# Designs tried in a protein design chat: VH-VL binders against o60147. Part 230

Target 1, 175 residues: o60147
Amino acid sequence: MLEKNKYLYIFRHIQTNQVLLSQGNVLKKTALFQLPYPLQKPVAPNGMRPAKLRKDHWVPLLKVEFPNESMFQSVFMQLLNYRKYRSVQPLTSDLLKLPIPVRRRKIMRQEVPNTIADLADILNKEKFPENSVRLQLSDKSDSEYADWPPSVQIDSEEIKLSRGFREKTTVDEAR
Below, E stands for the ipSAE of ESMFold2; O stands for the ipSAE of OpenDDE; V2 stands for 0.75 times the mean of E and O plus 0.25 times the DockQ between their complexes.

## First folded at step 11 (VH-VL)

Design oc1 (framework fv_lerdelimumab; at its last fold request DockQ between E and O 0.55; V2 from the best seeds 0.00; counts 0 for: pae O 3.2 > 2)
Fold by ESMFold2, fold request of step 12:
Structure oc1 (fold): chain C 175 residues (1-175), chain A 121 residues (1-121), chain B 109 residues (1-109)
Amino acid sequence: as target 1 above (175 residues)
Amino acid sequence: EVQLVESGGGVVQPGRSLRLSCAASGFTFSSYGMHWVRQAPGKGLEWVAVISYDGSNKYYADSVKGRFTISRDNSKNTLYLQMDSLRAEDTAVYYCAKDEGYSSGWYFDYWGQGTLVTVSS
Amino acid sequence: SSELTQDPAVSVALGQTVRITCQGDSLRSSDASWYQQKPGQAPVLVIYGSNNRPSGIPDRFSGSSSGNTASLTITGAQAEDEADYYCNSRDSSGNHLVVFGGGTKLTVL
């Protein structure tokens, strides 16, 4: 049975701070296509697309609940496109002066604030009803990367979601 | 002065392949995203593909996806377009264009003079 | 595929003002750029960011945008302004990143 999705899930890489967008609370391997092509055979955490998804490397960044599936789909596609627009932007002279490992790290560390700013820009331009979009963050201070429209209600509780799958738990018995 | 010079155009039969080149000079080529844009005879401009400054991100128009491959060699200041499985509708003048960059739109500040690709019987 | 609509042709008397328009839903979230193309030549950028003029473009060229419409205005048309004009934007809803309008042929009478 297919449930209509109205939730956006955004994950952050624990080492590189790169961002992945997801339609579900569990990342699929196809999400890796959002990462850049390997320039050489990649070795994590160099930021290039790995051969396999390591779900233990990706943690929740934020979750958005939309009024309906149609609005979710519109925002999701636009946000994916914003990331593509940024990926083809020219380098600044300041970035060119940096050693390559430092440059790559600096660029990757901008993905979190950039993605949050882009989400807010989309929501400001798409006139949703007031308080119709619920935003929940893993770190509430991340809301400071953007100015949010009246349509957005920021949840007071932070996310404590697992890495997109259920944790295994062992019941301990003393003998 | 910025210069972009396309080459590699010609007449080919449908189903064949062709490789276009765009030689760049007068700017730091390795800092910029580069685009291919085509124009069929007597028709308007159609975007074809883009490649990021280091080649790690590539995107294509639906009409060419899976058949064309954009690439670059930053050591030679050269942009490429590999065109496979060519069709009659691919007949066009092919331009390379430099994106200066803009936060909320496109800014193609320099264009080459184009190279003609004709796909015919 | 194109989602930007332009009139195929417009005319202006020498020295008069003309407005070339471009319409599409993507323009609600994207700035427009405008390109001039003379017969047998490559396109030349005349406006970016909806209303910015690059260095070397005469100040008779100006741009604006509102809602789903972008406009290119030439306030004292000269004979050399006779050309095709293309608007350009992002494609916010599709897989194309770059969209061009169909072009407007400007004739200076």
Scores: ipSAE 0.738, ipTM 0.880, lowest interface PAE 0.9, mean pLDDT 87
Fold by OpenDDE, look of step 11:
Formats: sequence, structure tokens, C-alpha cells
Structure oc1 (fold): chain C 175 residues (1-175), chain A 121 residues (1-121), chain B 109 residues (1-109)
Amino acid sequence: as target 1 above (175 residues)
Amino acid sequence: EVQLVESGGGVVQPGRSLRLSCAASGFTFSSYGMHWVRQAPGKGLEWVAVISYDGSNKYYADSVKGRFTISRDNSKNTLYLQMDSLRAEDTAVYYCAKDEGYSSGWYFDYWGQGTLVTVSS
Amino acid sequence: SSELTQDPAVSVALGQTVRITCQGDSLRSSDASWYQQKPGQAPVLVIYGSNNRPSGIPDRFSGSSSGNTASLTITGAQAEDEADYYCNSRDSSGNHLVVFGGGTKLTVL
């Protein structure tokens, strides 16, 4: 019996810094449903939800390996819940002072640190075994957005994935 | 004191439209998401829709998607539910409920008394 | 969409303890809340989060959770506790955000 996917990949949009969660190293079209706002013309970055998934617009943010599928599913769903929760909550006073276009951009920029912080919070609550969760980041500095529990071991090597895909090519590195 | 008062319920024929209102008071309406929850006669609670504090984000139950529209007017402290293409199965008491929660939980701390919608031929 | 399941009916003797359980996958990722509903009345929040009681709710009401389950416990049931009880949690399936259990009718004997 083949082992089930126990890998969480998080992607960020190269222009908007919006975040998508993926079970596996290839983004699916259905991932766009994670974005809380409906499609508005024009498409991103002006729109909150693109009409279609452009995989080449999404770059890997981090990869998380869980001990098993069950743990993956638990964390995955919790992350989605956290995102949805935020989507219906009031904005901070600072954000309310900004013009709507600026506000929207700022909110989108916060998705990366918020998602990382959420992940850390969830993992802290789950109390997984020590060093049972392996975290690999595209940028190691992103790990500073949160305090990580003992269950998490951060890989010293940065993630090497192509935009929206599993394997990074030389061409991708040049972009 | 927090108060939620639903109105607009009544008897309608299938295929018709109805608009419900929920008047809110006793709290900063514009700071909270609001929900509609319905209950068919003799049945359980069914979540219908939620709207964010500023109306920018909306979610619906699959059973009402494409037919119901949730909206709000924060200047009037009022929540609305536009119900189009009504069906017999939409017959229920409709409650408005105030959103409350935290990162890992969600709940409704205040409910209206509900308004009855009856869809019958 | 995710579902929460409850026993449709339970009974408890006056002064005794009863536990109403809710089960569903959504409970693995979010806390449950519980609502009491008496005939002809709107639901009333009785428990939320990690065993939190709103103001005005008697301390005989308590909540617990484990895995994909959540439970409401009434320790020392009173006659006025006879009602329907509904569990609730977040739901991340599609565009859903909220799901209710089917409800449990509690009879106090």
C-alpha cells in the first residue's frame, strides 16, 4: 500500500503575496477557492481572486512534512479555519485609516507572515512528538515570523521548487 | 443590552422572493460578522450564510447558494437576507445571530427570536 | 460539507449527570459550541471554546473535547434543563463556515 501524501506546501503569489495551501507540490485549480474574496476585474493584483490558476505566478513559500496523513489533514484544515476566521473579522484601526486599494494590498502582504504564524500556533497546540515535523522554507528568514515548538525541525537547506510545480529548473532560478 | 430583531417573514409561493431584515442594537454592529441560521418546523438548526463586518466577504450554505444573498447596512445597523427562487424546503424560522469567536473557535453569543418564512403553493 | 452527529434523544434523572456528545471531522480542527433551545424559543449559547460558559449559564454545564468529538455535560440535571441541545463548529469544506449537529432532545425524568 502506497503511503499517503503527508506533505504540506504553501505557495505565495509573486505579485500579491497571497497564500495558497497545497497537499502536494503541484497546485490544483481548486486551490483558488481558498481566497476569501470573489473575482473582481481586473485580475490580480487588482483582483483578489484570479479567474484562473496561473501556476507560474505562485512560488513555494515552505514545505512541511508530517509524520502521517492524519496529522497533515488536521493541520491543513486548521490553517483553512484560521484564514476563514480572519476573513470575517474587523480590520485594525491602522488599516481602516488607509485608502481601500492600499488597504487591500497591505492585507494581502500580511498573508505570508499570518500563515506562518498560524502554522506555528497550530503546531504548538498539537503537541506533536519532538522533531517529528520537518519544515523547509524558501527563505529561512521567514521562520522568524513565529516561535516554533520542539516538534518542528527546521531544515538548513532552502526549498528548491519551481513556480507552482515540484521541480525547480535552471530557467526558473534565472527568473 | 444586545438585541436582534428579525422581520420580513411571511407566507409566499414557490419561486417567489422575500427579503428578511434583522435590526441590531446594543453593540457595535459594524465590528462583527453576522449570520443567518434557519430551522425548519420540527427540525434542527441549519446555518445559512455569514457576512463579514464590512460586507466585503460572504459565505453561503450549499443549499442556498445562487438563490440567497446576505447583505448589511452598517449605517442602519441592519442585516438582510434576500431570498429568491424560494422552495418549499426553505420553510423555516430564520434567525439572525451575532458572530463571535477566536482563532480556533466560532460561536453565536446572541440570537434573535426569529421570523417565520412559509413557502407553500 | 462536513457533518456533526448527535444522538437524537437522551434522558437523565433529576439530579443526575448526563453527557451529550457530538462527533465530526470538523471538530478535529475547531472548537465546539453548544446551544440550548426550548420549545418556541431561540437557541441560547451555553458552552463555547474550552469549557467556557457565558454569563448567566449555570456552572452545572461544562464542555469537553477529544479527537473528533465534543461533549456537553450537565452535572446535576434540573427540570429546566429539558430542551434540545445543538453542537456547532467551524467547517472548512468549500464555502461553508459553520455546521450544526442534528440536535439532541434531553428529557429530565
Scores: ipSAE 0.164, ipTM 0.725, lowest interface PAE 2.1, mean pLDDT 88
ESMFold2, look of step 11: ipSAE 0.581; ipTM 0.815
ESMFold2 (binder alone), look of step 11: mean pLDDT 90; pTM 0.933
ESMFold2, fold request of step 12: ipSAE 0.640, 0.641; ipTM 0.852, 0.854
ESMFold2 (binder alone), fold request of step 12: mean pLDDT 90, 89, 89; pTM 0.928, 0.925, 0.925
OpenDDE, fold request of step 12: ipSAE 0.027, 0.020, 0.063; ipTM 0.628, 0.671, 0.692

Design oc2 (framework fv_lerdelimumab; at its last look DockQ between E and O 0.02; V2 from the best seeds 0.00; counts 0 for: pae O 5.9 > 2, placed apart)
Fold by OpenDDE, look of step 11:
Structure oc2 (fold): chain C 175 residues (1-175), chain A 121 residues (1-121), chain B 109 residues (1-109)
Amino acid sequence: as target 1 above (175 residues)
Amino acid sequence: EVQLVESGGGVVQPGRSLRLSCAASGFTFSSYGMHWVRQAPGKGLEWVAVISYDGSNKYYADSVKGRFTISRDNSKNTLYLQMDSLRAEDTAVYYCAKDEGYSSGWYFDYWGQGTLVTVSS
Amino acid sequence: SSELTQDPAVSVALGQTVRITCQGDSLRSYSASWYQQKPGQAPVLVIYGSNNRPSGIPDRFSGSSSGNTASLTITGAQAEDEADYYCNSRDSSGNHLVVFGGGTKLTVL
């Protein structure tokens, strides 16, 4: 009776607030390639793209349940495109005046609200059926970063997941 | 499409062993805990066991502790239930169920169709 | 292990509203999920997280919680809603992780 649903998980880095998208509730190493900067050492916050995935440095930001995989894939790809687009945009004069480390931190801090806004924008454009998309946030206040279309139902419960993993329970170990 | 397909059920005598399998597809199997839930004929649902996503943690109902072993092979997207020292009261349809939920609770968003285990002399 | 209790049977007239209640100490700490099971079929999730509906579940199904109770409400019962309904939650006793209610057989008249 249940429709086939697919899940989008969005994680944020604890220190840098960088954002990674995941189809699963556990981050994969390949997720690091979502970061717009070349591989750097050492790991974040000094590096934009750490050499290794430290799953314990990432916490769930939100979970999105889609009615089917097709919808998931569409939104997922669009989110990546939005990120890419931002990464290639010219820096504002204000940002250019800042030291590079400060500039990078400022940009990274905007990834969470930007990603949420992007998601809302994409969902607004997709015009999915009413209440067909379920959104669960780690912090409900993050929902305020965007206006959500009728297709989105915001879950009354917040996500409380282990770092880099689906859920912090007796079944799942926190790292 | 998420699919869970149980197999391995049958008729066995008390004291014997049986191994159930649950083939999973349509989701990242290795990212989720999995459960076994059983239902005796004409009775209600009974939780049996859970295994963590990586198999590192296992928990059992008191009724099966020491007799049943839950395991998984993530490379094969398969969940297992080794049932030893079977008793008549273990007679049931056994379901595998995908774990999901919040910090405030678990739920099972997908179930297999179940496999029947009959323990009789 | 913790227990969840349900009435074994309830009835509702077609088009009317019925509430199935689950009671147990675990519900003070954990949210309930509800499952519908028709004869010869596997259970189907109908409500989770107190009042969330999976895709494909009609909006006539809703959930609520209060104290040590959780309830499944069907507003405008249909003939196809005739089934067994089970509540579920985490176990607060520490002996089990998961517990099911005894189930409620719903008859639609």
Scores: ipSAE 0.020, ipTM 0.630, lowest interface PAE 5.9, mean pLDDT 86
Fold by ESMFold2, look of step 11:
Order: sequence, then structure tokens, then C-alpha cells
Structure oc2 (fold): chain C 175 residues (1-175), chain A 121 residues (1-121), chain B 109 residues (1-109)
Amino acid sequence: as target 1 above (175 residues)
Amino acid sequence: EVQLVESGGGVVQPGRSLRLSCAASGFTFSSYGMHWVRQAPGKGLEWVAVISYDGSNKYYADSVKGRFTISRDNSKNTLYLQMDSLRAEDTAVYYCAKDEGYSSGWYFDYWGQGTLVTVSS
Amino acid sequence: SSELTQDPAVSVALGQTVRITCQGDSLRSYSASWYQQKPGQAPVLVIYGSNNRPSGIPDRFSGSSSGNTASLTITGAQAEDEADYYCNSRDSSGNHLVVFGGGTKLTVL
């Protein structure tokens, strides 16, 4: 049998700008383990791991199509590693001067640009064939957070936002 | 002077629990990620766990996931390792280590002297 | 592989130059750091970020990297340099964050 194309799905939280990575077009509850471990005393809004996945809070950010499982798995694992590494780095002195809730929100606001930059850095370091990887964004201007290698074809069509990566019926499109 | 002092090691039977502490001084503890690294007798260094500066992110080596819990109390400048369901393979000197962070790699600029955990019947 | 490989032992004559190597796929993308450990003591950082020395580390210690290999060089080796030496780096392709080499025992003859 032929190798099946594989997709990386990336979601953004509508309020906090946090990012979740997914192998499927619908988030599983286990994706929440990518979020920070709950602090002893939660501060709202604090961006901590919720007990329940609220699918209406997570919208498409981007989708990446790989020609095979091996390329997908390599990029997915590296991207998770980049995010973990960033999460434990020392903070700058400017951030340390801020109250913890404000500091945390500023760090979370960087997750989208950082994830896009990390994805591009990984793809630039990989030696994938020209135009072998297709990238589709919900907002094409987000591609400006990084420089993309020749292996990446950026789709001219944005992801149609209808509560996830699935397209809704035409009645919503007519509005 | 930066100091890291581990305590709480000892001899314990398999399946039992221990809690290690690491008292930190001489630097702004709440600015840095902290790690546990262990070394079995006559063996090399093995990374165990890391906790972010505010305690909101924690990561573990596969060999200890689900059994060990890293934590910190920034008001007391103290790092902790709760070790449950201990096994003979967990016998080691446990070091706490300060993470300076470097975008292209890891480095631990200060280490404690270690505390010995022996797991045997 | 994400593991770092070191030769288990290396010897050097007093006053001579020795190179200790560390190899792994992660070193293509990430720098190595080096630690000295004497018997019964905690590790001490001697090189970080390829070739930076912390305060108090003699300038006979230097580091370099090329491809998948990082090296620690000791010029003019002295008796007190006899120790185990470990490299570490980050995991470039897995979910673990930190990886150490197996260590190299340096003997000064």
C-alpha cells in the first residue's frame, strides 16, 4: 500500500493565545497535558491546564501536510521539544519585574509567533524535497513570523473558520 | 556565594517513599529552572526532572514518570523531589542543579553535593 | 539517536594536550556543556555554550564543536585534572529535555 499523507494541526486558544499541537483535526483531552501544570493556587486568568477541554475555545491556527508519517513524526516531536525547552528557560529581568499574572499573559501572547518561528526553524534545518510540505494558515499574515524554506508551499487559501478544521454547511458561508 | 544543599536521603525499602529537599541561597531562586540529576554508584549522570521558575511546568525522565513529583516553594527557596514507589534501580546520589539556560543547549552552573538514596531490602 | 557517546577512558602525559570528545545527533543543532567530576564530589561546570569558561576555570580548558561532535581540550594537563568528564546537550528529536554522555575517565600519567 501507498504511504498516506499526514497532517499536523495547530490550535490557538481564543482568549489566551496559547497553542496546542494535534495529530488529528479534533483535539483530544490528552492535548491539555501540553499546558502548564496547575499551580497550588490558581490565578484567573492564568493559562493553566483546565480540567475539561472546551472545544469552542480552540480555533484553527494552521495545518501542515506531510507526504509521509516519518516526516510528520520528526517535525511533531521536534516542535514539542522546542515548546518544552522554551517553557523552562530563565526569564528576562524585564519580565521578572512584572506581577505574575501579567508576566504569564505576556509569555502566553508569544506562543503563536514562537510556535510559527519554531516550525519554520525545524523545516529550514530539515532537508525535505522542494515543495513537499504544504502549509495552510487561518491568517496568512502569520507566515510573516518566519522565513520559510523551499520545501514549504504556503497555500493561498486560508483555513475557513467554522469551529475547527472541519468545514460547516453552506448556510454559514452565505452570511 | 551560590549554595545548593540537598537533604532527605537515606535507606528505604522498595515500594516506599522519600522526599528530597534542596535549600538554595546566594541567587534569586525564583528566576531559574531547577533540575534533579542522579548518579547510580559507579555509573554516569542521569537527568531526572526539571521544574520551571514558577513551578508551572514540570518534565520527567521516562524512568521516573508517574512515580516522582518535582516541586518548589519560592518563598522558602527550596526545591523538592517526592519519590514514590521506589525501586532498587533508583539507588543513586541525587543532585539538585541550577539551570542558567542557553538558547542552543543546557548548562547547569551550580550543583549541590548530593544526597544518597539507597533502595534495598 | 539522541544519546551522547564518549570514549570511556583517555590518558595524557603530564603537561601535554588532550582532547575528550562527545558525539550525538543533537550536537548538530545544539551546543554541549562539559562537567568535571572528581571522586566523591559533585560535578563542576568547566565549559558551556561551546567554548565559554565559568569564573574560576583555568584557561587550559577550552571547547569546540563541529558537525555532530563536541570536544573538550585540556592544554598543559596537570595532575589535578584527573577526573571524569561528562558532556550534556538537549535532545534534538525526542521528548526528553536533557541528555548526558556516558563520561570519560581522564588519567594523567
Scores: ipSAE 0.356, ipTM 0.729, lowest interface PAE 3.2, mean pLDDT 84
ESMFold2 (binder alone), look of step 11: mean pLDDT 90; pTM 0.933

Design oc3 (framework fv_lerdelimumab; at its last look DockQ between E and O 0.02; V2 from the best seeds 0.00; counts 0 for: pae O 7.0 > 2, placed apart)
Fold by OpenDDE, look of step 11:
Structure oc3 (fold): chain C 175 residues (1-175), chain A 121 residues (1-121), chain B 109 residues (1-109)
Amino acid sequence: as target 1 above (175 residues)
Amino acid sequence: EVQLVESGGGVVQPGRSLRLSCAASGFTFSYYGMHWVRQAPGKGLEWVAVISYDGSNKYYADSVKGRFTISRDNSKNTLYLQMDSLRAEDTAVYYCAKDEGYSSGWYFDYWGQGTLVTVSS
Amino acid sequence: SSELTQDPAVSVALGQTVRITCQGDSLRSSHASWYQQKPGQAPVLVIYGSNNRPSGIPDRFSGSSSGNTASLTITGAQAEDEADYYCNSRDSSGNHLVVFGGGTKLTVL
């Protein structure tokens, strides 16, 4: 049978394309701590880290099924580390010359491709068994942001978007 | 480990009511929809009802619509099935099943062991 | 609501390959899942999403789909594989969101 906590959901903000990682198909309030800049204003795109989680502003970007919880945890933590690492890197001259709001928007727009690339990089390093990791994307074209190792099987089906939820099902249609 | 444990089954007369419970553990109960599936003796599986993760949406099979009510208490990690106006044809083992999603479908990754409901005069 | 149809019974010799097929209109738009049920036991998921195996399910189990059909294949049937097998899919017709096949009893000879 399936092992618990082996599913990674990655959500993106509808407006800003910021990314949140979730150990579960429903975003938790604590997920907001993944965002680098806290702001009092809770409404995107002005806030990097809104004060409150608006689940309806987030949609699934991808779903990853791991063989077991251990593998999930390893990848999950590494993704967080990659995010942190990027957040503390010096800004390029090109970014520094931009107004702060423009700069922030540009950085936020890169979160989706960066996160996907990070995931691929981590999985490449982990050397999991062939076809042991199942990847499903909301947009299949997003898979092109990275080269995936043999351990990753990309689902031909796309995630049906459901704000604040996992794949949209009939039960979720009223949301 | 994920566990689903049904209870509340028994022998009842037609027209009576019975309430089933399903105690869930080993996963975040409030994240998932839950289903009831039943199986009459010597027969196949029949889907009965589904409830969304937060209880806001409920759907029923035509065979039980208007008589059965699915509900849940996420604070207790418990799924319920209120069965009213029971009929002989409702005799079955009732399973609770955890919902799991796919882009073009869903499935039941975990099942309880079931509880037997017998409706007999 | 849509129906899923299965052969009520099939047989396979030990070590041989058997395919159990499910047919229905819902399969045109929804992936099938398969469940194994042994006497006196609850169903166990063996295949989901056409051809995904849960942890603990032997690799001799596989799934496929085509048109309005889905199939469960057991390559190298073992004695312990003797059971009832049910297909399932999502159904958007009527109030039945979920539909099961009638089940197939597999006998291993």
Scores: ipSAE 0.020, ipTM 0.579, lowest interface PAE 7.0, mean pLDDT 86
Fold by ESMFold2, look of step 11:
Structure oc3 (fold): chain C 175 residues (1-175), chain A 121 residues (1-121), chain B 109 residues (1-109)
Amino acid sequence: as target 1 above (175 residues)
Amino acid sequence: EVQLVESGGGVVQPGRSLRLSCAASGFTFSYYGMHWVRQAPGKGLEWVAVISYDGSNKYYADSVKGRFTISRDNSKNTLYLQMDSLRAEDTAVYYCAKDEGYSSGWYFDYWGQGTLVTVSS
Amino acid sequence: SSELTQDPAVSVALGQTVRITCQGDSLRSSHASWYQQKPGQAPVLVIYGSNNRPSGIPDRFSGSSSGNTASLTITGAQAEDEADYYCNSRDSSGNHLVVFGGGTKLTVL
């Protein structure tokens, strides 16, 4: 019963496809700090940090079981840092060409493939034993966003939920 | 062409506040993340804070967290650092720096000339 | 512990080649950037992405990386290259985002 100690849970927003990382199978309200701060007072934020966590708007994307808590904590911190780095990056030339509402939607829709690619990048650099990291997805086709190391065993059982938005991983995401 | 000009430094007593400004020109300010980096006299560079291009994300070094607030006004092309509860160890030249952006790294391509903050009784 | 370690001082004879190193675990997953700082002046970017020169930086400056080590090489050192040099990277395992090395004072003899 140490699921919170060695399990990574990743959630997807049902409308925006934004991603939240969690140590537990139920999101805590502090997870909202992973979302950008609301900028506009008279206009409702789109994809910005809401005042309240609506748990029914967040569905499982994937779950990772690590060999131990220490490995979980290392990967969890690194993945949070990857997200922070992406959040402060300047706008790319492709994004600059888009109208602001379209640009925002495109950024949010890249969170699923970007997070999966970042997780795989971290796991490829870690030296875990073969098949020691168990990955379970809500949609197994999402594994195609990344190349997984031999340490990762992709579970044959999907997390039984409705499928979310899918986008192909691009090379620019991985840099 | 690109220019970053800091202002607002000075001599203050411990526990007081200062607000630093960085005026930006020669690039589209609202497209870039901006940083504050400081350097104590005779010491190396120390990162202080970053703010995302639209101001929706902010992060701080542990040494200043809870005391300093980074902000920006994209309509004025200006970056700010509000420095509260100042301590002697905050004495430094404060630089603003532009992050050009590159995957898997940091690249501060332009720096201001800095503004000196001296905290002493 | 996401420190970047640099030798405090390095010397080179005029016209010779010098290599300034930077070591840290974060460099395994982060590209390095390098900054030149002369007395009383702001830092100037000389290398980004571990091995790229910005426009206006002489081609005698080059960079490389391997494992947890990044290097700045100056081929044919000139008197004007005398300065402090700082490396920089992400902080992949800590709660800071940006980390600088302690700096290396380059003396041109």
Scores: ipSAE 0.667, ipTM 0.842, lowest interface PAE 1.2, mean pLDDT 86
ESMFold2 (binder alone), look of step 11: mean pLDDT 90; pTM 0.931

Design oc4 (framework fv_lerdelimumab; at its last fold request DockQ between E and O 0.77; V2 from the best seeds 0.73)
Fold by OpenDDE, fold request of step 12:
Structure oc4 (fold): chain C 175 residues (1-175), chain A 121 residues (1-121), chain B 109 residues (1-109)
Amino acid sequence: as target 1 above (175 residues)
Amino acid sequence: EVQLVESGGGVVQPGRSLRLSCAASGFTFSSYGMHWVRQAPGKGLEWVAVISWDGSNKYYADSVKGRFTISRDNSKNTLYLQMDSLRAEDTAVYYCAKDEGYSSGWYFDYWGQGTLVTVSS
Amino acid sequence: SSELTQDPAVSVALGQTVRITCQGDSLRSSSASWYQQKPGQAPVLVIYGSNNRPSGIPDRFSGSSSGNTASLTITGAQAEDEADYYCNSRDSSGNHLVVFGGGTKLTVL
């Protein structure tokens, strides 16, 4: 039970490409607070924070195993902060030329590479022991978005997904 | 020329509410995040809140969470701070500040002259 | 919230050099910005990032950083430089996004 507390899962939305951070492989309702506030009621616009979490809309992007929960917590909090900082940055000139809906979509498309880059940056700064952090990706090519420090060991195996786009468990394999 | 002008400050009793405004000009308001920063009399600067360019993201200092609400009207180039359940420790000059973020840091390139909020019984 | 610490007061002789230092864990991951505030006035940005000066700021103002510290240096202090100086950075604690130092009162002698 305590073992799962050292695992960071990053999920990707299958349509918008937005990302959610999770402690463990099960998304919690509270993860929705990572998404932007809805600008319209009663139905949140696409990409905004919905009222309910649709777990089936999210697939694992990567899994990170830390040596302990403390290291996990540190990286987790930093990742959230990076996202917050990015969310309030001024728009680039290129984005300003685009309609608002297009701006939003373009920003969302960059969440995956940005999050991966953020993770690498954080880990480079933390200087954890060599090969102490295990990184598993759903797509190995995603590792190319950043330079990883010696503390990170990239798993040769990709994340296995079951129906519903969650990580396969021993129960899933038995089906 | 960039200008930020705060208004809405005054004297109010504890537990009451007050709404501050910041009128912006001289730049594309809807392209930038905006901040509130306050300064108690004779004290230092304290960050209060930030709102993204389109208002979709809002963040607050712990000291004001649940009591203050930051908002904006881009059609009016105006930033707001709704202050509810005011306390004596909220007494301060409140500044609006324009956001400039970059990869390695954060800074405020323009500030208003501030508006004074006094909370006293 | 993350903490940034500054000396509450420093002094410098006219025409001499003074360094104001800010220290905190957040500075390990983010650069500092510096603000000058004169009595009864709003803060004014004087340095941001890796030694960048906004337009209108004299070149006698410069910035530097090392480890968990950032410094504002005034080379050839002028009488008009007498003011309070605040450092600022991103917060690393997760509770806040932005943190200010306690401020340093600079007296020009």
Scores: ipSAE 0.668, ipTM 0.872, lowest interface PAE 0.8, mean pLDDT 90
Fold by ESMFold2, fold request of step 12:
Structure oc4 (fold): chain C 175 residues (1-175), chain A 121 residues (1-121), chain B 109 residues (1-109)
Amino acid sequence: as target 1 above (175 residues)
Amino acid sequence: EVQLVESGGGVVQPGRSLRLSCAASGFTFSSYGMHWVRQAPGKGLEWVAVISWDGSNKYYADSVKGRFTISRDNSKNTLYLQMDSLRAEDTAVYYCAKDEGYSSGWYFDYWGQGTLVTVSS
Amino acid sequence: SSELTQDPAVSVALGQTVRITCQGDSLRSSSASWYQQKPGQAPVLVIYGSNNRPSGIPDRFSGSSSGNTASLTITGAQAEDEADYYCNSRDSSGNHLVVFGGGTKLTVL
């Protein structure tokens, strides 16, 4: 793998629907710092930062190919910052009406549409060439969370979760 | 009537610790992110830290990271700032501020009166 | 990381119009908010979202933004408007979520 990455990978947690942003198609332990810090309680609330990365709990949400590494880095950092800004926003009246466990679950479920909307907002403010940013989704209907700029071309093929997975390296056939 | 009241300021020697409190009333404290902002004598405003509504997200200015800890107790409607390893440059009036929320920027609609922290030999 | 630059001082004649400017790269993606501070007092929000006036703020206060610049305008300046004015924004390039400008001292002549 070369030093110059131009791909953004976004993962979704299979249970909580939280998202993680990644520079690679395999999550690293350091990605867990994007999750909220565990509260000091006898039973920690669901969705807090775990001690260990469970790779089987995170599935692809979307992948973005940028024109170059510089634009990838800029968008990646901005998206991480948007997440921080949202994490300290006040609760809306709809969220405040919910019991705390239900409220946390709903906040976590908003991460997918919010992240997609934030990505589109960043891309709409950037001046990329038309059709120069390739977006591939695991569920094409998720593109409906945002209005995309002319620079974005949405891939017609969805990312297939665990379906038909085959090893990149051929198995030894000489046996 | 929204009210924020800071307390716990005082004179302390470098290297010592101090804990500030901000008592909140007149609004649903547990639904808001809360900030600490400081102002050195004769100087401008400097953001210090923020904590999310449930305390699970915390962020700090580089100048205080590793030395200061923001926390909250929603059952007491109180915001805290634990200040360890205090330095002379931490001398300031410390304000707590409420963020009403805005999608593209900040909206600090209510501030406390401030509490003075003096770090000197 | 990102800095917000304000002129240290400006003056206005009573009843005249003054513009206080805040400049920084973060303002290209962040809205500005403006705070008035009188000596010995806490800051008071006068503009948020670059151009929105909170309830209870006189309509002589208005805000605008263009590019990397946000402006606070006071039309018909009153003696009571004499104060320090701070802008703030998000920190687009660093780890500080909130960045304040250095402040502008407004003198009403």
Scores: ipSAE 0.760, ipTM 0.889, lowest interface PAE 0.7, mean pLDDT 87
ESMFold2, look of step 11: ipSAE 0.661; ipTM 0.826
ESMFold2 (binder alone), look of step 11: mean pLDDT 90; pTM 0.929
OpenDDE, look of step 11: ipSAE 0.276; ipTM 0.748
ESMFold2, fold request of step 12: ipSAE 0.744, 0.014; ipTM 0.882, 0.536
ESMFold2 (binder alone), fold request of step 12: mean pLDDT 90, 89, 89; pTM 0.925, 0.924, 0.927
OpenDDE, fold request of step 12: ipSAE 0.612, 0.591; ipTM 0.864, 0.859

